# VH-VL binders against q86l99r1233to1411, part 2

Target 1, 179 residues: q86l99r1233to1411
Amino acid sequence: SNKESLPFRRDVIEKVINHLRENSLDTEGIFRLSGNMESVRGIVKSFAHGEPNLSFEVHNISNALKHYLRSLDPPLIPYEFFLMLLDARKNEDAETIRNIFWKIPSDNRVVLTLLVDLMVKISENSNVNKMNSKNLSIVFGPTILKPRTPTLDRMALMTETQLQCGIIQTFIEDFHYIF

## First folded at step 7 (VH-VL)

Design p1
Fold by ESMFold2, look of step 8:
Structure p1 (fold): chain C 179 residues (1-179), chain A 122 residues (1-122), chain B 107 residues (1-107)
Amino acid sequence: as target 1 above (179 residues)
Amino acid sequence: EVQLVESGGGLVQPGRSLRLSCAASGFTFEDYAMHWVRQAPGKGLEWVSAISWNSGYIDYADSVEGRFTISRDNAKNSLYLQMNSLRAEDTAVYYCAKDMGEDYYGSGFDYWGQGTLVTVSS
Amino acid sequence: DIQMTQSPSSLSASVGDRVTITCRASQSISSYLAWYQQKPGKAPKLLIYAASSLQSGVPSRFSGSGSGTDFTLTISSLQPEDVATYYCQQYNDYPWTFGQGTKVEIK
């Protein structure tokens, strides 16, 4: 990896999520459509410095959030939860997923709750914004849940990705049960 | 400045293999999906294959599925296409293309390499 | 697979003319469409993404419109450097597919 890891800044992520909650629910392709690469890069740097600059078109801000979350080390869902969540998803065990969620450190849980609530709001308006729970899970699965040591087996990696997406989809679809 | 530089093209006989490489610079390679797109001489563009930022999603055009393998090495900022069982209809300029997005969906190809010519002829 | 049909396949116009190229999808692709310009011997260059969003560094005489199945690329005032082949591409669903291209020449 040639990319610097970034620290978790709860206050920054909350501001960005709240901004998107107010400005993105009617936006077609939100989190799927891209923004300007230089703008996104600059916005990510502003997040990392604790001074989020949100004076940009909404696709630039949503893309910056994705890139920031992907750059966190440890990820939003800490590494130690990866295998147990994937196993619970493989067994279609939402109760175990819920139990694991509540073991996640409290700052991470608060941010994850806000993020998934945003995804729920977006998916409830998917007739307008074209982003249902499956679409959002593909965007966020590998972004916030990843192994400490990535596999080199390409087919195993594809299977892991499907399970990662399934966990996020479960979070969205069973939000009120899990959260 | 974003640069994509393809290599590994050449003249080969049908049934043989080639491996194409694409060296990327000027952007955070591991943040983006990557694609191969080809263009037969004098013809239009044909999408060949896609790979997501983490290799978690991979897809192929029907014409190459089972014969071609896309891969990436994010530590080396490199994209690859292993082309096995080459046929005359695989003759084309092969372009490395950067997606504007990172995942399965993508948003279009904002940067392209110069292309590398693969000629399959006996 | 989603088929993309461009019209016309070629055109010839004068400098300063308004040029319109159309692209029709065989099924709805919402706004998930890109336009590319390719000059002879060169790689394609992105002009428009998301049907209507202008890529950074592309002259403002280029614009895109449409949603669903019918899309247009407009050059408001054709310039000599706009001689190229133009391609539309859908990214709604795999396999990603291109139109057959529209060759634009100056008469």
Scores: ipSAE 0.501, ipTM 0.837, lowest interface PAE 2.9, mean pLDDT 91
Fold by ESMFold2 at other seeds, look of step 8:
Structure p1 (fold): chain C 179 residues (1-179), chain A 122 residues (1-122), chain B 107 residues (1-107)
Amino acid sequence: as target 1 above (179 residues)
Amino acid sequence: EVQLVESGGGLVQPGRSLRLSCAASGFTFEDYAMHWVRQAPGKGLEWVSAISWNSGYIDYADSVEGRFTISRDNAKNSLYLQMNSLRAEDTAVYYCAKDMGEDYYGSGFDYWGQGTLVTVSS
Amino acid sequence: DIQMTQSPSSLSASVGDRVTITCRASQSISSYLAWYQQKPGKAPKLLIYAASSLQSGVPSRFSGSGSGTDFTLTISSLQPEDVATYYCQQYNDYPWTFGQGTKVEIK
């Protein structure tokens, strides 16, 4: 059945991202390799309750962050920005993407900035960790940018996914222009 | 406990269709990528198809592309494989497999169903 | 497509023996490799993921090593319940591919 949505906790996400900045930049396959399912589930619960437990192997923590972000409702990038961002990406309009980013609520912008900065740092060390901007965009695109009502059309799903990934890739590659 | 239960196998004639189902329980199904893997009698394992947690990425083995369609219903914790234009070489036990990961990249299969036999013969 | 070549195809060993199974990839797969155990009439069971990480509940006599193209599954002391066919599998790139399997028997 459907999992329950989780509350947005800026302070928790900041702690988790800071921990990953200190512990994951040299980790092969970070955000791609999985952790232990039971451990990840327990860590996500600790995030949702506001008391993050980071005493685990780093892959369990990175996977817990992915699952936590995916469970937010509304998502990290609020629903009202979805169509605008996809349209701006479709038109290859980085200036409009930047303008939309700065309209996102302040707490969400801070977290998004920290998250994308982490992705930039990981991608800069991709010769060691094997995670470039494209790899990270595939992981995070549909996780943090999603429609209020999912489409059932297969062609539309494929197109949306490509655009979602493209927006995250733009955030990483044009970080200093956008953020 | 994690359980994956396949159904829908059987004996069919070449050119016909079957639809396989897999009922999942004991984990948050919508968090994980899912796969079909098959094994012809007395032979090794062959990956058939993958679907990401939100169906945003789907892929198929060359041997089944254009004939098989993977899908999932996260509200029903169910994975499906529509198999059209069946051939004798599709005869196999079909396993539903849970990926340890969520997306296109995956991480290997931490749980498997017991399989359902599909026999394609005249 | 990435071809996985597994060796040997079969082996027989005594209880208590150290058993080594190798798997070679046709191109680098980094550490994106899993090992499975399959007993007759049963589904495969995950032993090792990420080349060397032991799955929960798997006995510590099982271990995996390697990176790049060459990988090894080791059973440090073969037990009667380890009679099975063992498969390696790469998940570096689609299509995901398995080795042909290694049947392990007791002498």
Scores: ipSAE 0.471, ipTM 0.823, lowest interface PAE 3.0, mean pLDDT 91

Design p3
Fold by ESMFold2 at other seeds, look of step 8:
Structure p3 (fold): chain C 179 residues (1-179), chain A 122 residues (1-122), chain B 107 residues (1-107)
Amino acid sequence: as target 1 above (179 residues)
Amino acid sequence: EVQLVESGGGLVQPGRSLRLSCAASGFDFEDYAMHWVRQAPGKGLEWVSAISWNSGYIDYADSVEGRFTISRDNAKNSLYLQMNSLRAEDTAVYYCAKDMGEDYYGSGFDYWGQGTLVTVSS
Amino acid sequence: DIQMTQSPSSLSASVGDRVTITCRASQSISSYLAWYQQKPGKAPKLLIYAASSLQSGVPSRFSGSGSGTDFTLTISSLQPEDVATYYCQQYNSYPWTFGQGTKVEIK
């Protein structure tokens, strides 16, 4: 990778998610529509340094959150849970997915709960914002659930992407059971 | 400054292959989806193929499916198009285009390369 | 596939004129539409994304409007450097499709 990994800052992520909860539920295409590249890059740097700058149009903030989460090392869902979750999804085993979620470290679980709760609230307003659970799963699947060592095999990457999206869709649709 | 530089175009006969390359600089290439777009001489623009930031989603225009393969190497900041079984109708300038977004969903092309000409003629 | 129909195919206008180019989608594309400018021998350049958002560095005389199926690119006061071909493009669903282009000239 040509890019440096970024540190996990729980307090920053919580502030950004709370800002989006207050400002994005009625926004058409939230997490789907892009922001300005220069603005998004600057906002991501502010997150990484612990001084989140939220004085931007909401699409710049949502895109910055996606890019920040993608750049975390370790990722929001730690690497050791990747294969377990994909296997549980492949078997359509929501009970096992729930059991795995509760093994995730506490700080990561809090942030993940806030993030998925935001996605639930967005999806519940999809008649206005046009973002249902499937749409959001495509955005967030590979973003927050990543292998330690990415494969270069084309078919494996496509299969993993579909399973990653399926796990996020399960989180959204079965939120009250899992979380 | 964002730069996209295509190479690998040329004159080839029908049924042959070419491999196009696109070298990217001035942005975090691994964060964005990338596309190939082509323009036949004197004609409009035609989308050819897309690849997501991590290569987890790939799509093709019907006219090239099964013949063309898009790929990327994020460590080298490079995008590729392997073009097999070339036909006369593939004659075009091929542009490397940066998506504003990263995943399956598109957001438009905020930066384009200069293009490389592919001519398929017997 | 979503067909994008631009109108007119060509126009000629004077410096300072207001120029309007329309683009119609064969089905709803919400606001997922971009406008590009292409000068002879050059790559296209993004002007407008998300139907109405002005790309960084694009002069404010350019604006976009519309949602659903009917979209408009407006140049409020045509300048000599605006001589180009303009394309709309939907990015609602694959395959992404372009309008056939509108050639703008100074008369």
Scores: ipSAE 0.537, ipTM 0.847, lowest interface PAE 2.6, mean pLDDT 91
Fold by ESMFold2, look of step 8:
Structure p3 (fold): chain C 179 residues (1-179), chain A 122 residues (1-122), chain B 107 residues (1-107)
Amino acid sequence: as target 1 above (179 residues)
Amino acid sequence: EVQLVESGGGLVQPGRSLRLSCAASGFDFEDYAMHWVRQAPGKGLEWVSAISWNSGYIDYADSVEGRFTISRDNAKNSLYLQMNSLRAEDTAVYYCAKDMGEDYYGSGFDYWGQGTLVTVSS
Amino acid sequence: DIQMTQSPSSLSASVGDRVTITCRASQSISSYLAWYQQKPGKAPKLLIYAASSLQSGVPSRFSGSGSGTDFTLTISSLQPEDVATYYCQQYNSYPWTFGQGTKVEIK
């Protein structure tokens, strides 16, 4: 990585998610369509500073959230849960996925619950916003669930990515069972 | 300033190989999906291949699948296209293109390189 | 694959004219459509993304509209520097595809 990792700020993420819940459910392509690159960079800096600047068009905010979450080290789902979640997904074992989720530290669980709840609300309105659970899983899978040491093997990376997306898709589709 | 600089083009006989490189600067390369797009002389634009920010999603046009390999090195801010078993119809200017997005979906190409010419002829 | 059909293939217009280029997708692509300008000897340049969003630095005489299958690029008042070939491109699904291009010339 050629950029510095950013600190986990639960309060910032909560404010951003709440803003998006209020302003994005009817927005076509939310989390898929891009914003202005300069605006997104500035907004991400405001998140890292602890005072989120949300006075921007909604696509700039959603993109800033994606970039911020991707820059967290450790990630939103801590590294130690990566292999066990992927293995549980490989076995299509939703019960084990639920059990692992409840072992995640409390602060991370609260933020993850808010984030996945937002994704559920977006997917329930997908006839309008065009973002279903599959679409959202592709956006968020590698963003919040990643290994400490990325593989350089192309085939393994493609397989890991499919499993990462599958975990997020399971979180969305089985939200009330897991969360 | 965003810059994308392609290199590695040239004249090559059919059946041979060529490797294209694209050096990126002026943006956080590791945050964005990248693409190769080509344009045969006097013709329109053709998408060739895509790679997501972390290389987790890769796709190819049917015409090049199995012969071309896209890759990236985020530590070096570089995108690559390995072109094997070249054919006359691969003759084109090859553009390195930055996606506005990061993942499989993308959002269009906000920046393009100058292109590098690949000529496959004997 | 999603086919993108542009109309017209070429046009000539006078400086100051309103120019309209249409792009039709073979199936719905929602608003996942970009417009590019390519001047002779140059790389393409993004004008419009998400069907109607103007890229930074692009003159306001350019606008885009449409969703689903029918899309329009409009130049409200053609200028000499707008001589170029214009391409639409869908990014709804892979393979990404371009229209065949519309060459715009000054009479």
Scores: ipSAE 0.535, ipTM 0.842, lowest interface PAE 2.6, mean pLDDT 91

## First folded at step 8 (VH-VL)

Design q1
Fold by ESMFold2 at other seeds, look of step 8:
Structure q1 (fold): chain C 179 residues (1-179), chain A 122 residues (1-122), chain B 107 residues (1-107)
Amino acid sequence: as target 1 above (179 residues)
Amino acid sequence: EVQLVESGGGLVQPGRSLRLSCAASGFDFEDYAMHWVRQAPGKGLEWVSAISWNSGYIDYADSVEGRFTISRDNAKNSLYLQMNSLRAEDTAVYYCAKDMGEDYYGSGFDYWGQGTLVTVSS
Amino acid sequence: DIQMTQSPSSLSASVGDRVTITCRASQSISSYLAWYQQKPGKAPKLLIYAASSLQSGVPSRFSGSGSGTDFTLTISSLQPEDVATYYCQQYNDYPWTFGQGTKVEIK
């Protein structure tokens, strides 16, 4: 069977993001380089229990955040916003993307704002950490924005992934307009 | 215990097709990118294809592009390689490999299957 | 495509010796490099990822170093069970590519 969904814990996510803001902005390949599977799994478990264990090398913590966010059900951006955001991205409509963002529940908006602000800070230091807005969008697109019912068609999946990444890239590049 | 078990190898004539399967267990298969890597008899390792955790990114080595199709079924914890228009130079042991990462970028292969032999000859 | 060149292609050393294998990339790959050990008839095993990070369960006598184009795998004290072929592999850009391998034997 599939991996079990994890509870949304705003306070945990905030602590993890703040830790990464303090410790990852000059780290090469942050969010791209992987951690050790057993370590990452243990850290994700600590997030789910509400007691984040951040006494690990930074790549294990960043990977644990990715895996935790992917395991949320509903996802960080709730399912009902998926099609609207993809359509707005397809039309290159940042104003509509902003309007949709502000309809997202407030707890999710706060976490999303902190997460995208972290990505902005990382991308502004990309000469050092090698992670620009495109790199980060590839990492986070399908992680935080996904359909309730995934398509089985491979071409549609590739198109959806491109749009998901484009939305995150828009969030990063137009941060001050959208957020 | 992480396990990757390949199947579907065998002896086949040039121009024919084979479908390789890889059954995964002992980890959250749906969280990770997966790859096929091959090794011709007595030769080194050659990367063949990659697929991201959600199938949103797929890539192939030039030598197999257009002939091979990678796919995955996360509900069945299974990875596949459809191999069409097989050639003698495709003869190799084919390994299923788990990426440490999940997306297009990857991070290296922390677990490998034992491999399945594909022999393409007249 | 990024070419990975290993040196030497083979070596022999005594038990307890320090062994060094090098890997050079045809262009910068930052730290996006892994090292694998493969014994005859077996699948490869990951030793080092991200150029210098030791995989769980790998003996501490193995270490990796380098960034950019020049990388080194070191076995601080060669053991009989370390007889194998060692491969470096870049994951900076697709297609991912391996070095040609370094066969390590005991005298």
Scores: ipSAE 0.549, ipTM 0.845, lowest interface PAE 2.4, mean pLDDT 91
Fold by ESMFold2, look of step 8:
Structure q1 (fold): chain C 179 residues (1-179), chain A 122 residues (1-122), chain B 107 residues (1-107)
Amino acid sequence: as target 1 above (179 residues)
Amino acid sequence: EVQLVESGGGLVQPGRSLRLSCAASGFDFEDYAMHWVRQAPGKGLEWVSAISWNSGYIDYADSVEGRFTISRDNAKNSLYLQMNSLRAEDTAVYYCAKDMGEDYYGSGFDYWGQGTLVTVSS
Amino acid sequence: DIQMTQSPSSLSASVGDRVTITCRASQSISSYLAWYQQKPGKAPKLLIYAASSLQSGVPSRFSGSGSGTDFTLTISSLQPEDVATYYCQQYNDYPWTFGQGTKVEIK
């Protein structure tokens, strides 16, 4: 990919997540419905520069967060944790997933906790917003948990995607045990 | 400025194969799901296939499943459709379409290419 | 599969008229619906996404409404450049499906 990586800005991500926590729990299709592409690009740029502009319709903000998180290098869950998390999920080993989470660097762990807590709150109101833990895991799995070098093998990629989603679903459903 | 440029269409006999390409520019191609949509002459629009931003989810219309293969190369900003065992019913203009979203779900097609004509005839 | 049925199949109206096109889904699709305009020989163009959100660059005379199974595209004051075929499309579930189209002409 020739796409520019973006800097990890913990303070920006915290502000954006808190904004969404205050403004999105009743929003139908939050994180599933898209925003306007030009607005989303501009908002992502504001995140990268450390000056988050949150004066937009909520779907533009939620989509900007997804795109910003996808553009982080290293990702929110650093590359070194990818294979061990996937293996722990494959073995249905929530205890190992918890142990791995607590090895993640402190700044990343704080942001990840806030992000998953937001997903928990959204999923608890899914009768209104239509976004349950499975829906959110499909959105966020490959976004925040990704390999340093993506596989070119189609079957392996499909399996990885299922496991990535499963890990996020485990984070949401077992939040209080893991976090 | 967003651009999608299809190529690879043409006249082909039934049972043969064609490969369509779509070159994307003006947006971060690797961030978005991509689709193929076709339109038979004088007819409406028919969704053909979808591929998520990282190729982790792929789906096909029943009429083409098993015969068509969607793929993408994010390093080259390119979308592909391999069409095997072509039938007369596959005759259409084929559009590549950018999804507003990225994953298995979607949000509609905010940009379309010009289309490339595929004619399947004896 | 979710079937989308548009009404009418065609219409003719005068410049300045209010035009409405309806789209009915065979099952609930929440707000996961888009509207497209297609002029002869051209690719479709997005007008409305998420049932009611106006795509940037689309004139404000276009609006969308509805949720669940019944949706409407409205052109508040028809202009000569609005002569086209209009399609609705659901993205609630695969396979994604389009309505059959509504051809709009000027009287």
Scores: ipSAE 0.568, ipTM 0.854, lowest interface PAE 2.3, mean pLDDT 92

## First folded at step 9 (VH-VL)

Design r5
Fold by ESMFold2, look of step 9:
Structure r5 (fold): chain C 179 residues (1-179), chain A 122 residues (1-122), chain B 107 residues (1-107)
Amino acid sequence: as target 1 above (179 residues)
Amino acid sequence: EVQLVESGGGLVQPGRSLRLSCAASGFDFEDYAMHWVRQAPGKGLEWVSAISWNEGYIDYADSVEGRFTISRDNAKNSLYLQMNSLRAEDTAVYYCAKDMGEDYYGSGFDYWGQGTLVTVSS
Amino acid sequence: DIQMTQSPSSLSASVGDRVTITCRASQSISSYLAWYQQKPGKAPKLLIYAASSLQSGVPSRFSGSGSGTDFTLTISSLQPEDVATYYCQQYNDYPWTFGQGTKVEIK
C-alpha cells in the first residue's frame, strides 16, 4: 500500500450514511458510478479530519465513503473475523454469520448496521437505481472485509473475493435475520 | 497531473512474446481499476483486459484469453501486459487506460497513455 | 456480447453547426455508456460518462443523452478543434465494447 491508513470516525460515517439515505435511493448507479477525482479526494480528507463536507453531488459523496472505508486499518470488519466469516459463507451458514456479527465490537456493529441498512434500502428500489444486492456486494465486499496479510496466490485471491462479496450479499438479503 | 506512460512495444515475429509496461503517476494508482485497450492500424478501439484495484477481478477479451496476462504492482504504480504467442492480428497501438472506478464494474476511462505500437510480422 | 452501433459512420459539417451522433446498444445498458474523442495520432479522450455527465475540462458545447439502448452525443456549435473520430463505449457488461466510430470533418 502506498498511502497512510485513516482513523475510524464513527460519528463521521454515521453522518455520511444518513446523508446518502436521504439523497441517494433514487440515484441510478449509486456506489457504481464514479465521481470527480479531485472532489472525492477533498471529501475523504474532510472525513479523516472529523468535519465531513457533504456539499457535493451525491456520486462524489458515495465514492468518498467507499475510499474512506477502504483506507481504514483495521478495516470496518476487524481482521480477526475474516477467516471465520469466509468459512461460514463457504458452508452457506447464515446462523454462524449472524453469531459472528454479534461478536464484532459495538462501534463497528453500529456502523455496519447503518451501512447494510442503506444497501437494503437501495436494493429495494433497484428498478429505479439499478443497484441490486449482488451489485452492492461487489462494491463493498473487499472494501470492508480484508485479510491482515494479503495472499500472493492468484486463485486463492479470486476465491476470497467471491466469498467476501457473498458475505455482504448475505448481510443484505438476510438483514432482518442477522441484524 | 495524471500521467500514464507505456513502454515495451516493438516489431516481433509471430509466435514470439512481448511485455508491455505502464508507469502511472499523479493519482492513487492502488485505488483504481486499470485496463489495456488496443487499436489496429486504421481500425476502431478494442478493449483487451481489465484488472480491479485489489486484483480480485481480472478479465480478457476472447481474442487474447489464454495468451495475454494482465498484472499490476501497486507498490511501483505499474501496470503490465504479458503478450505470448503473438499473431498478426495482435498488431495495434496498445493503450494503458485508467478506470474512473475501482472494481469489476468500472465507469469508463478518464485517462489514457499515448500508446505503444506492437507490430507482429514475418 | 453487447454490440454498439454508431451512426453516421462519417459526416462533414460547417463551423457553428449542431452535430448529432447516435449510438444504439443491442440490449439495455441502462446509463452505462461513455463517449470518447480521438484526434489523429492521439489517444482517446473522455468526453461524457454515465451517458450524460460531462468530464472535467470538456467544453460545454458537448452533451450526451439517452438511456437503455439509444444514446446521442451532441456538439451544439462545431469548432475547428472538434475534427476527430468519436466513439461510444458500453460498460454495462464485459467484454466492454466500442462503437465503430464516427469521423467528423469540416466541409
Scores: ipSAE 0.595, ipTM 0.863, lowest interface PAE 2.3, mean pLDDT 92
Fold by ESMFold2 at other seeds, look of step 11:
Structure r5 (fold): chain C 179 residues (1-179), chain A 122 residues (1-122), chain B 107 residues (1-107)
Amino acid sequence: as target 1 above (179 residues)
Amino acid sequence: EVQLVESGGGLVQPGRSLRLSCAASGFDFEDYAMHWVRQAPGKGLEWVSAISWNEGYIDYADSVEGRFTISRDNAKNSLYLQMNSLRAEDTAVYYCAKDMGEDYYGSGFDYWGQGTLVTVSS
Amino acid sequence: DIQMTQSPSSLSASVGDRVTITCRASQSISSYLAWYQQKPGKAPKLLIYAASSLQSGVPSRFSGSGSGTDFTLTISSLQPEDVATYYCQQYNDYPWTFGQGTKVEIK
């Protein structure tokens, strides 16, 4: 779109997720509430350069992670898995979703496991942080699971978004079965 | 500097159509949800419609559902509101509003345009 | 729809006074509430988000509190430039709804 795509940096994402695991589990609206726009932009640049700057209020860090993951090309879940996962979700087939997960390249699987584990920990404390599995799935569905060729049909796009969110919700709710 | 500039308002007869535009600058437009909010003369604020960063979530107030269509063009940093079958009750200043967040939930409107007046009268 | 009721509808106070405005939701909205200031002829301006978080550039005399159904905006020491109409808004569930507004004037 209007921005340069960013390279996948596994070590950066691991550091950021570990920081959030230690600092965000009791934070209300984590991943939903926004941070300071200029701060978030600067943090994303630090991720892209391989030296994550985590000396910011936690909402700035969580938003930077979302924006970094959205900017990856290829996305965290590579393009070739998009249609397979959507079809499996449409059929409510968690076994097939699990089988597809284990075909994802190793580095991507490790990061995805850490990210979904973080979401599980957040959702387990949703009485405090107000972010349940449904809430988190809306944030992360389109962020990490994208088609290679986006549709121009708005009805199809809305249906795809529902399925993308459903896949992430399945990852969170069935974490121990899938991962 | 974040800036939102609405255009396309004016005087129109009931039953006709107008298209509002909002040109955005000073931020990464493609990262944020966008909204239309209106205010009838001398009245309070009414949320009209929302569209998520990726267009995957769209919603409307009951009063405009089926008549208004929100859209965005991320390549042009532009938000639109197609307003069909206009009624006298649609008379208002229409504001383009930037959400602090990206998706379905919203997080509050940190930047607003100055508004464009739509007057629907015979 | 979630109804938002502000109280009072208007008030008049002296410079330096502590001013409070309340907002009541018809059902729980957790902390998903914003406060806006609107001066005549201008667009609204965000003051508070997430019930109590102060937006950048907003003077510290503004504060917000509450959770669930009952929320308060406080101006600790009213200034002449604070003459405006104030709106609360819930963003818990669509449709997003605003309170009817509170007009604040100087005596």
Scores: ipSAE 0.501, ipTM 0.824, lowest interface PAE 2.8, mean pLDDT 91

